# VH-VL binders against Translin-1 (tsn1): the designs that were tried, part 45

Target 1, 220 residues: Translin-1 (tsn1), of Schizosaccharomyces pombe (q9p7v3)
Amino acid sequence: MNKSIFIQLQDQIDKEHSIREKLTAEVDLLDEKLRVLQLLLANCEQNLENQEEILEALEIIKSKTRGLAELASNFPYYKYNGVWDRSIQKVVYLYLLASWTGRLDKSLRPTYSLLSLSEVGQILQVPVFPEESTFHLSIEQYLHAVLSLCSELARQSVNSVISGNYHIPFEALNTIQKVHSSFQVLSLKNDSLRRHFDGLKYDLKRSEDVVYDLRIHKLV
Below, E stands for the ipSAE of ESMFold2; O stands for the ipSAE of OpenDDE; V2 stands for 0.75 times the mean of E and O plus 0.25 times the DockQ between their complexes.

## First folded at step 19 (VH-VL; framework fv_praluzatamab)

Design x7 (from x1 with heavy chain N58Q, light chain S32D T99I; at its last look DockQ between E and O 0.02; V2 from the best seeds 0.00; counts 0 for: pae E 13.3 > 2, placed apart)
Fold by ESMFold2, look of step 19:
Structure x7 (fold): chain C 220 residues (1-220), chain A 120 residues (1-120), chain B 112 residues (1-112)
Amino acid sequence: as target 1 above (220 residues)
Amino acid sequence: QITLKESGPTLVKPTQTLTLTCTFSGFSLSTKGVGVGWIRQPPGKALEWLANIYWYKQKYYSPSLKSRLTITKDTSKNQVVLTITNVDPVDTATYYCARSRYWTFDFDYWGQGTLVTVSS
Amino acid sequence: DIVMTQSPLSLPVTPGEPASISCRSSQSLLYDYDYNYLYWYLQKPGQSPQLLIYLGSDRAKGVPDRFSGSGSGTDFTLKISRVEAEDVGVYYCMQADEIPYTFGQGTKLEIK
């Protein structure tokens, strides 16, 4: 009988779709730059000539993350945060990696150290723990990013040996061990985060094997 | 339209240096996220990875061969060059160059291959 | 070096029937909890290799959907749901988890 209620429902559906399309377009642009930075940081110990490109990519990603934050803050956070969640996790991860490898120009921590969630928020100029439902970096995004960092550090340990950079494997192992110990005291009820953490043992094993191989071949 | 083509000698004597050129079109090594790799296949045998080079001069070599391999690029000419020093009959193979993508670490477009025989 | 072991090494198949090729790595290839550094290539007779599957399960551009990759960690499978005459050739798995990147010995798929 009252078709105006269905017209209102359809209008609301259309509005929500338009909002998701706007947000997705911005996320797609961000994702392009994330892919570039990921390559630049892969085996970056072996290619010191790419520092300008790394710094440029970091600044572009920061600018696009802030642009996304501004757009997203016009809409209810928990209704739309799924649109950017994985991409922002990647932003956090790549900033952790850039800082750890000494490629982040204004890092708040020395090389081979982890930035905290608050420090990442400060560097990106986006909030953490806001009082209202606005764009922010979440604890879950940060924890996933830390675990992704460990996977990449284990991988880079192998490549650093090939180039004769034998200090990287020891620093990587130290970081992965500390992350493993710290996660053991967390109550991880999130299935995705729990599965991610369960995989850390493979990164730890790989990193341990690299260090062991260096010792038995007397390369350290 | 992405194409790659290998060129170089088809017959080389032991102890000589083998120089292979990959000439490509449809992409540029100035494009972030792309590279070129070399893979060889001895007659009747499996594929063997040799080396990769990416747009910002990142270079990767097979560790067992690295003392004999050099990979270089000329971005303006759309060329990548592989040299193998002190060749031996075991280096007889078909040599392929291929485009590599950074985030997947695959080889998504391959050249036709060139057979190089090391004999005498 | 990571050793890649394929089975079977020879696979005669009747056209229209399914085929399955196994690849086992000596170490886990799982990265970042949701993809594997494992790749499948097909080398048709007299031709260069062509990429079929990347990151364990993603089909390369232009590859028919009758090809699928599955598995995780150390055990991987390439499936062809219905073999066609143009699918004959040698199939290779490859890992790119650590240098040197290594290939399996190959599986030769032939029509019976």
Scores: ipSAE 0.000, ipTM 0.498, lowest interface PAE 13.3, mean pLDDT 86
Fold by OpenDDE, look of step 19:
Structure x7 (fold): chain C 220 residues (1-220), chain A 120 residues (1-120), chain B 112 residues (1-112)
Amino acid sequence: as target 1 above (220 residues)
Amino acid sequence: QITLKESGPTLVKPTQTLTLTCTFSGFSLSTKGVGVGWIRQPPGKALEWLANIYWYKQKYYSPSLKSRLTITKDTSKNQVVLTITNVDPVDTATYYCARSRYWTFDFDYWGQGTLVTVSS
Amino acid sequence: DIVMTQSPLSLPVTPGEPASISCRSSQSLLYDYDYNYLYWYLQKPGQSPQLLIYLGSDRAKGVPDRFSGSGSGTDFTLKISRVEAEDVGVYYCMQADEIPYTFGQGTKLEIK
């Protein structure tokens, strides 16, 4: 047995590990900013004074995402995507939330609509549907993000009632219903995505209950 | 019939706080999609938007004046109040309150305006 | 901030003749590929401003049909088909696409 074979293998292992470390370092930086933005967007309906901070955080996240994309583009996507999948999913989620709540730009107008994967890609200036060997926003990441959005909308729906924003629950319900209907036509092969989708029914129910309460009180 | 009327001091000294009240009738700030905004106009100059408040707790401020502006509402009295702190002669203007439709973001009914002079 | 630029700033017109005012924005006011958040107001002498046109082309309640708004994106136009004496005043365009809402310089329409 040639001992040199194992030396070569070890070299490859070390190289791969090094790449993962580099990518992880970038992802960690991204994650720190994602936490900030998540906190800022947690109660969007209650505070408009933090819009400047939100916009700043969005820009930073965009920049870091692009940086990650640039670095990652040097390596096979399928080999290293595990390093950033969760974080990129969160990026997409937060941009969806920002857009939905009208915090994506200076308009401060809620859209109550869902950005498409292509639109998110355009906003972030990151490729969508490119060659699988290069960095891109994946369909799975987007779908997870949409489901996460629905959960957050259900949560904020309840909070909005407390804050007296009685229109939000209705819009939230409408969005969640649309998402639910849309997902039903999809053939989901990913186990994690299926599990995540199974949770949507609870979000939908939660949202329906909120709207129901508002209707009986003639608030919507 | 929808009406709005501005009230408050017509003369204010520099560095003082200006408080203006908009009293309206014919609509309610409890109605969805309804808001009230403040716009001012220095003598002989163009219009400048200051702030909006709506039926929900959302408030919009001019970024350049945000630190000095506070807008509040009393739905039961059909009143909206605007406060401007640390006024300066440059704040001399006719101040208007106007009804704002949230979904169209227009001002479809205006008060007569009140001239506020800032002078020592 | 979005800058609104009107032209002309002074507009003398003869009664019965048409008038046209231009308003340009420093960035597109088109939202969701459908609505332009552009508005026209008229401030008659000694009066408060009054809404003429909203969302670029929709005429406000009570506004005569001789007034019309057109345009999309960054270029907008207010037209008066037949100017009347009561149309004298300063016309302002306004954008509500972004905070802060901003107005043009105003166009003073006078009877020639």
Scores: ipSAE 0.000, ipTM 0.520, lowest interface PAE 12.7, mean pLDDT 92
ESMFold2 (binder alone), look of step 19: mean pLDDT 93; pTM 0.952

Design x8 (from x1 with heavy chain Y56H T104S, light chain L55Y; at its last look DockQ between E and O 0.02; V2 from the best seeds 0.00; counts 0 for: pae E 18.2 > 2, off the site)
Fold by ESMFold2, look of step 19:
Structure x8 (fold): chain C 220 residues (1-220), chain A 120 residues (1-120), chain B 112 residues (1-112)
Amino acid sequence: as target 1 above (220 residues)
Amino acid sequence: QITLKESGPTLVKPTQTLTLTCTFSGFSLSTKGVGVGWIRQPPGKALEWLANIYWHKNKYYSPSLKSRLTITKDTSKNQVVLTITNVDPVDTATYYCARSRYWSFDFDYWGQGTLVTVSS
Amino acid sequence: DIVMTQSPLSLPVTPGEPASISCRSSQSLLYSYDYNYLYWYLQKPGQSPQLLIYYGSDRAKGVPDRFSGSGSGTDFTLKISRVEAEDVGVYYCMQADETPYTFGQGTKLEIK
């Protein structure tokens, strides 16, 4: 009887391992495409000729995200969501960045503004806040993505000055300020999210310094 | 090529349960971003939304009717079923099913409708 | 619940003339800067409703370009630049900003 119990437990362990391996393989394929898009968007201010490459990468990432969502929806969400959590944060982040930079051809927001969580879900055609325990974009994934966007905007603000594009620093500062104000009213119980938000002050300061330097040197 | 068709009883007595089936073709509820909704129109009156169900199994109900409504789907049969419990003569209406796009929350293809009369 | 109020409720028109139907929402339907959760449907006599306009201004597939939607927030307009006999029927606006999704009372467009 004890032997039978252990055989049944081992069978369940094997099934869960198989599920995690299948999900991880799909996530790894998605991550490869995320790295490509991240590189394309990191220098998109300096390279306006890469638009077709960006749009292609966005479509591949959307397709792979939807494929992951379909696969994951066959299994309990909260048991397996750790497998894709960081990768989905990056999907959301890169879509926010593509939209903010004017590189997302079907964005629901004008350039230099943020997509909402529901808008990202609409564009990706994946669920947001589902009642049932199925694959969905989470509030925490979105909030982490917004904070990651702010770090990248601060970085691109610096690079835009180097390339002589002086309007980007003002738009970046405006966005980072709005995010900072909005997050201050949130109750951030998640330790990872709280620590991520604590770092926003450095992105804000870096963005402020760029704008200050432009004003002092009369470049704007 | 997209078609929807409502089926069910045309006459139902008060207090009974009304069961309506939407059978559709030209699309599948396994397609991401797609759902089916139910809308009714009492004779000579405006349209009234009842419920939606989407590919990801999320269900949406009119709040005033939620306690009486149940929407379910059978993706393999291309069917969506609506039940309305404890019907009353005010439930007399033409009932439509329609394809809904999740992101637009619109109804882009409608069935022909089926008139259901609730009377003794 | 969001109340949708249409005006006029009856609209007799001469063929070839423009027509305009108003829809007012009890609260803003603005979803994003240029998009509103506002939709227009036409129910021709004896037929099921058909989608004309979604997101306040986008024409549905197969809808002639003589139909246009405009407005934002709480005030919306459906325009027909040149009314044809096939345009007769009842026009409904609908909001999808929050459940329950609600329809206006309808505007009956008739040929004079």
Scores: ipSAE 0.000, ipTM 0.416, lowest interface PAE 18.2, mean pLDDT 86
Fold by OpenDDE, look of step 19:
Structure x8 (fold): chain C 220 residues (1-220), chain A 120 residues (1-120), chain B 112 residues (1-112)
Amino acid sequence: as target 1 above (220 residues)
Amino acid sequence: QITLKESGPTLVKPTQTLTLTCTFSGFSLSTKGVGVGWIRQPPGKALEWLANIYWHKNKYYSPSLKSRLTITKDTSKNQVVLTITNVDPVDTATYYCARSRYWSFDFDYWGQGTLVTVSS
Amino acid sequence: DIVMTQSPLSLPVTPGEPASISCRSSQSLLYSYDYNYLYWYLQKPGQSPQLLIYYGSDRAKGVPDRFSGSGSGTDFTLKISRVEAEDVGVYYCMQADETPYTFGQGTKLEIK
């Protein structure tokens, strides 16, 4: 009879493993598409001709994310969220970046603003703030994504100067500064998030330096 | 010498669309860092910012009026046009266009202003 | 929206005397610890507004040195060291830290 208990446990282990494998497979597919979109958005200001490819990639990622959400909704969120957390964070990040740079739709109009978690959820058509047992975009994922955006904006600010697009650094700095101020009022409980936030100081400084240089050289 | 001049109707009826044109000289909206903004002032009241447009395609609107405002530019003519839909007597004001510097969004040169009255 | 509050709203001054106008913002206008997005305008009677001070303390082109701006964060001051008759008008502070850009109520400077 004692053996039966262990057999039952093994069965549960096997089931959990199977679920993780299924989820991982979906996440891997998503990750492949995320890499593509990341490359497309890396130099947005210099390559306006690839907008159709960007839109296509966004739609694919949306579809894959929704598929993952549907699959994941069959299982307890807290048990398996580790499988997709980083990938979903990246999804949110790329959509934030696309929106900020005006690549989210055919308008090609930069917003230079930050989509809210709710807005991202609406765009992706995935739940935000649902029951803990169901798939959703988490606050932590969103916050990580925002920080990642700031890093990217700082990077692109430098590139924009090289390309002669001198207004981008100003907009980037404005965004990063707002994010920095906003994060200061948050009580961060996650160590990973805290560490990531520490990096924001560097991004802010970098962005400030770029803007300062532009002013000194009277480029605007 | 930098100059700006507002033009358009001085009297409009409620619910109509107001179209104002700013014609400027001495600068160009093709120049980086340069923009034009609209500011209005009701009689005896303070200034209110409405919208800005710059050398790039970005437009900035007052959030409270965004749904009614459209700002456009014709760089070749050195003109900026502001459209306000569904006007109301509360929109009665002197309307100014002014040159704006992008990095500060300040207004360093102003037109003489045009008084627009909204009345039945 | 950022609320700009000026004081006083009416400022009678004797020619030759100094004047001071206060402007307070509902939130900090300091940007990157370097610049304040605070501006001062003067609207003389029957005229359009004219820029006096930008970035809180820098005088616009052609503005006499008797005008000076000071302050940082949320509290700003425009000073006129020696008021002249030509300084009569309504003074406005403006913030450009965020949209919408907002003005103070205006301070009417008059000669006693």
Scores: ipSAE 0.005, ipTM 0.504, lowest interface PAE 10.7, mean pLDDT 91
ESMFold2 (binder alone), look of step 19: mean pLDDT 93; pTM 0.950

## First folded at step 21 (VH-VL; framework fv_praluzatamab)

Design s1 (from x4 with heavy chain T104V; at its last look DockQ between E and O 0.02; V2 from the best seeds 0.00; counts 0 for: pae E 20.0 > 2, off the site)
Fold by OpenDDE, look of step 21:
Structure s1 (fold): chain C 220 residues (1-220), chain A 120 residues (1-120), chain B 112 residues (1-112)
Amino acid sequence: as target 1 above (220 residues)
Amino acid sequence: QITLKESGPTLVKPTQTLTLTCTFSGFSLSTKGVGVGWIRQPPGKALEWLANIYWYKNKYYSPSLKSRLTITKDTSKNQVVLTITNVDPVDTATYYCARSRYFVFDFDYWGQGTLVTVSS
Amino acid sequence: DIVMTQSPLSLPVTPGEPASISCRSSQSLLYSYDYNYLYWYLQKPGQSPQLLIYLGSDRAKGVPDRFSGSGSGTDFTLKISRVEAEDVGVYYCMQADETPYTFGQGTKLEIK
C-alpha cells in the first residue's frame, strides 16, 4: 500500500475529528440544559411555581439550539448529524411537552395538542425541510419526539391520577389516539418506522388502561 | 452494571429442540425501549442475527429461521429464552444474547456466548 | 435481505498508523435523510462482539475517539486514526434498517 495514501487519510481523519469535537462541545452544553428542563417538566402539573425557571430554560435551549444550527451549517448535514440527533430530538420533545402542558409561555394554559414540525421550527427559529447540507429539524427527529411525548403523557397520566387530576388521562389518551391515527396514514415503508409504531401501540394501550381504571372506579 | 449470560446444552442431537436461556442483570425488560436479541456465530464464520424481544409484545425473527424459532421472556426472572426446533449440524455455533436498545436498534451489551454443537 | 459487503477482509496494520474499513449495503440505510441504521462491532480474539459505532457515526460509550464512523446511504467507513495493539480483532458492520438484521463478512485487523 502507498504510504502517501495513509498520510492523506490521516489528515482527513484529523479534520473530521476536529469538526466532531467542535460540534460535540456545543451539544454537550445543550444537553446540560436539556436535563434541567426535563426535570422541570417531569411533573409540571404539580408545580406551577417553577414557571419562571421553565421559561428561562426554554430560552436558553432555544439560544443554544440556534447556535448549534449556525455552527453545523458549515458542514455536510449527513456526515455529522449523528453528533446532535439525539439532543435535537430531545429539544423538540421538550418543546412539544411544554406546549402540551401549557408551559411554553406565561399563559399557563395547557393546549393538550401537538405543535407541528413547522411550528416547532418557527418557535426555535430553525429551518425545516431545507437542503440536505443545511442544518434543520428533520421529520424523523420530530416523529421520535412525538413518540417520546406519547410515552411521557402516558407516564404523567398515571401520576396525575395519583395526584387527583383526573382530566389529564383523557387528554393524554386523546392525543395519543390522534398520533396513532396519524401514523397509520403515513407511508410506513421503512421497517424501523414500523417498529417505532409498535412502540406507540404500547403507549396507547397504557393510556387506555388508565382511563378505563378511572371509569370503573367512577372517578370520572 | 449490565451483564448477560447464556446457558443451555452444549451438545444437541439432530432433529431435537435447542433451548437457550439468557439471564441478565443491570436492566429490566419492563423498561420501555429495552430488549434482548440473539445472535449466533458458526466457528470461524460471521455473525448472524436470529431474533429480538422487547418490553412489550414486540418479537422479531429472522425470516429464514422463523418457523423454527421462538423467543420468550420472563420479566420477573430477568430471563429471555430462545428455542430452535429441528436442529441440524449447520446450527452449530456460538450463541450470544445481547441487550438491544429500541429506537436505536443496536446491541450495546453482549453475553460471553455459549458454544452449541449439533452432532449425532 | 440486505447484503452487507466489507472490504478489505484482511487488514494488516502497523501500530500507530491509520486504518480504514469499508462497508457497503445492497440498499440504502438512510432514513429520511437523517439516520443511517449502520453499526460497527469489534470482536477481539476470544471475546464477544462489542459495539463501536451506532447509527453510522455515533461512538458507543467507552469507545476511544480514535474510532470514527462515516458515510451515508450505501457506503460507510470505519476509521481508526492510530491503530493500537488492543484494536486487533474482527470488525463487523451491521444494518438494522430492516429485518433480518444482517452483518458484513468481517474484517480481520492484525498487527504487522
Scores: ipSAE 0.000, ipTM 0.493, lowest interface PAE 12.2, mean pLDDT 90
Fold by ESMFold2, look of step 21:
Structure s1 (fold): chain C 220 residues (1-220), chain A 120 residues (1-120), chain B 112 residues (1-112)
Amino acid sequence: as target 1 above (220 residues)
Amino acid sequence: QITLKESGPTLVKPTQTLTLTCTFSGFSLSTKGVGVGWIRQPPGKALEWLANIYWYKNKYYSPSLKSRLTITKDTSKNQVVLTITNVDPVDTATYYCARSRYFVFDFDYWGQGTLVTVSS
Amino acid sequence: DIVMTQSPLSLPVTPGEPASISCRSSQSLLYSYDYNYLYWYLQKPGQSPQLLIYLGSDRAKGVPDRFSGSGSGTDFTLKISRVEAEDVGVYYCMQADETPYTFGQGTKLEIK
């Protein structure tokens, strides 16, 4: 038995654990800031005084995402991307939500519009295509983020009736309908993404119900 | 900032047509979700809703009065007009116009009202 | 038509004491989003009505927090935790669940 071979294997195992620990620590710090921004955006139609806090949180998240991207680019992307995959989906989702609600300072799209994957990459200053197997925003992360946005828009549509925001239900329905029709033409091979998309019909129904109930009251 | 004011005749005879104008400021009917409604109050009695009109020209009328009521708007002049045909002494009331929010259907700002007496 | 029934119709109150006004509708005002199409207005002497409460329990802008609305479905209550002299007038509940939008008969609140 050649003991040198087993020492080399143990060294590799230790290095991989060390890399995962380092990446996980950075992701945990990012996740703390994601929770803050998510809370700020959940009620932003009722609290116009929180705009500076939202912009600060967005900038911190951008900085930490770029820091993670620089760290992760030292290692094989597909070996470690599971460490940050869910958190990066949330980064994209919250930027989409900030843009849709008009709270993103230099958005490339008007309020109530969706940023594209490439536009999110421009704003965050991170790559969006899998060149050289380096850190990048993936198509699947973006598609999950868009679906999460639709769930939040359906929820905010319900709440906007109380706040007197007369246009939110119609804009939310319009966005969710466009997403639904666009996803119909995609070949969704990923089981996780397909399961997420299957739930979109409930968000669509909830948003439709808000608009139709308002129309029925209008006609009486 | 938001104000509404009713104008029109104070005395009309039975069978005539009553025309009331609501002139408002601080908001516009070109704004999505905004409307104006008319409510009346006979002397010493409760309030009675008459009609609403919203930014998209969608209109609502009290069903029992619908055949006699017409509500219209002139968005550029910030005016809403209510006409009531074939008036009768039971139409004697103070008439109010009020801003309404679509999706909430309240009356959140009211004019000061104008008393209209129907008498021969 | 939905009938709105208020009680009491006359309510003399000692300043500083609480007051409570009841409103009952002839059918449920609850709509599918856990809100009620119920509203409270105050008409002070010689003035036009002013909105106090909308959608069952939400205070209108500038309304003091001593006013609160509660209830659901067919039974609703307006409470004033401490009555002040400026609170005198006639209180009306209204429904906007279906046309015609209808008001209660009014509750006249007076200082004893």
Scores: ipSAE 0.000, ipTM 0.413, lowest interface PAE 20.0, mean pLDDT 85
ESMFold2 (binder alone), look of step 21: mean pLDDT 94; pTM 0.955

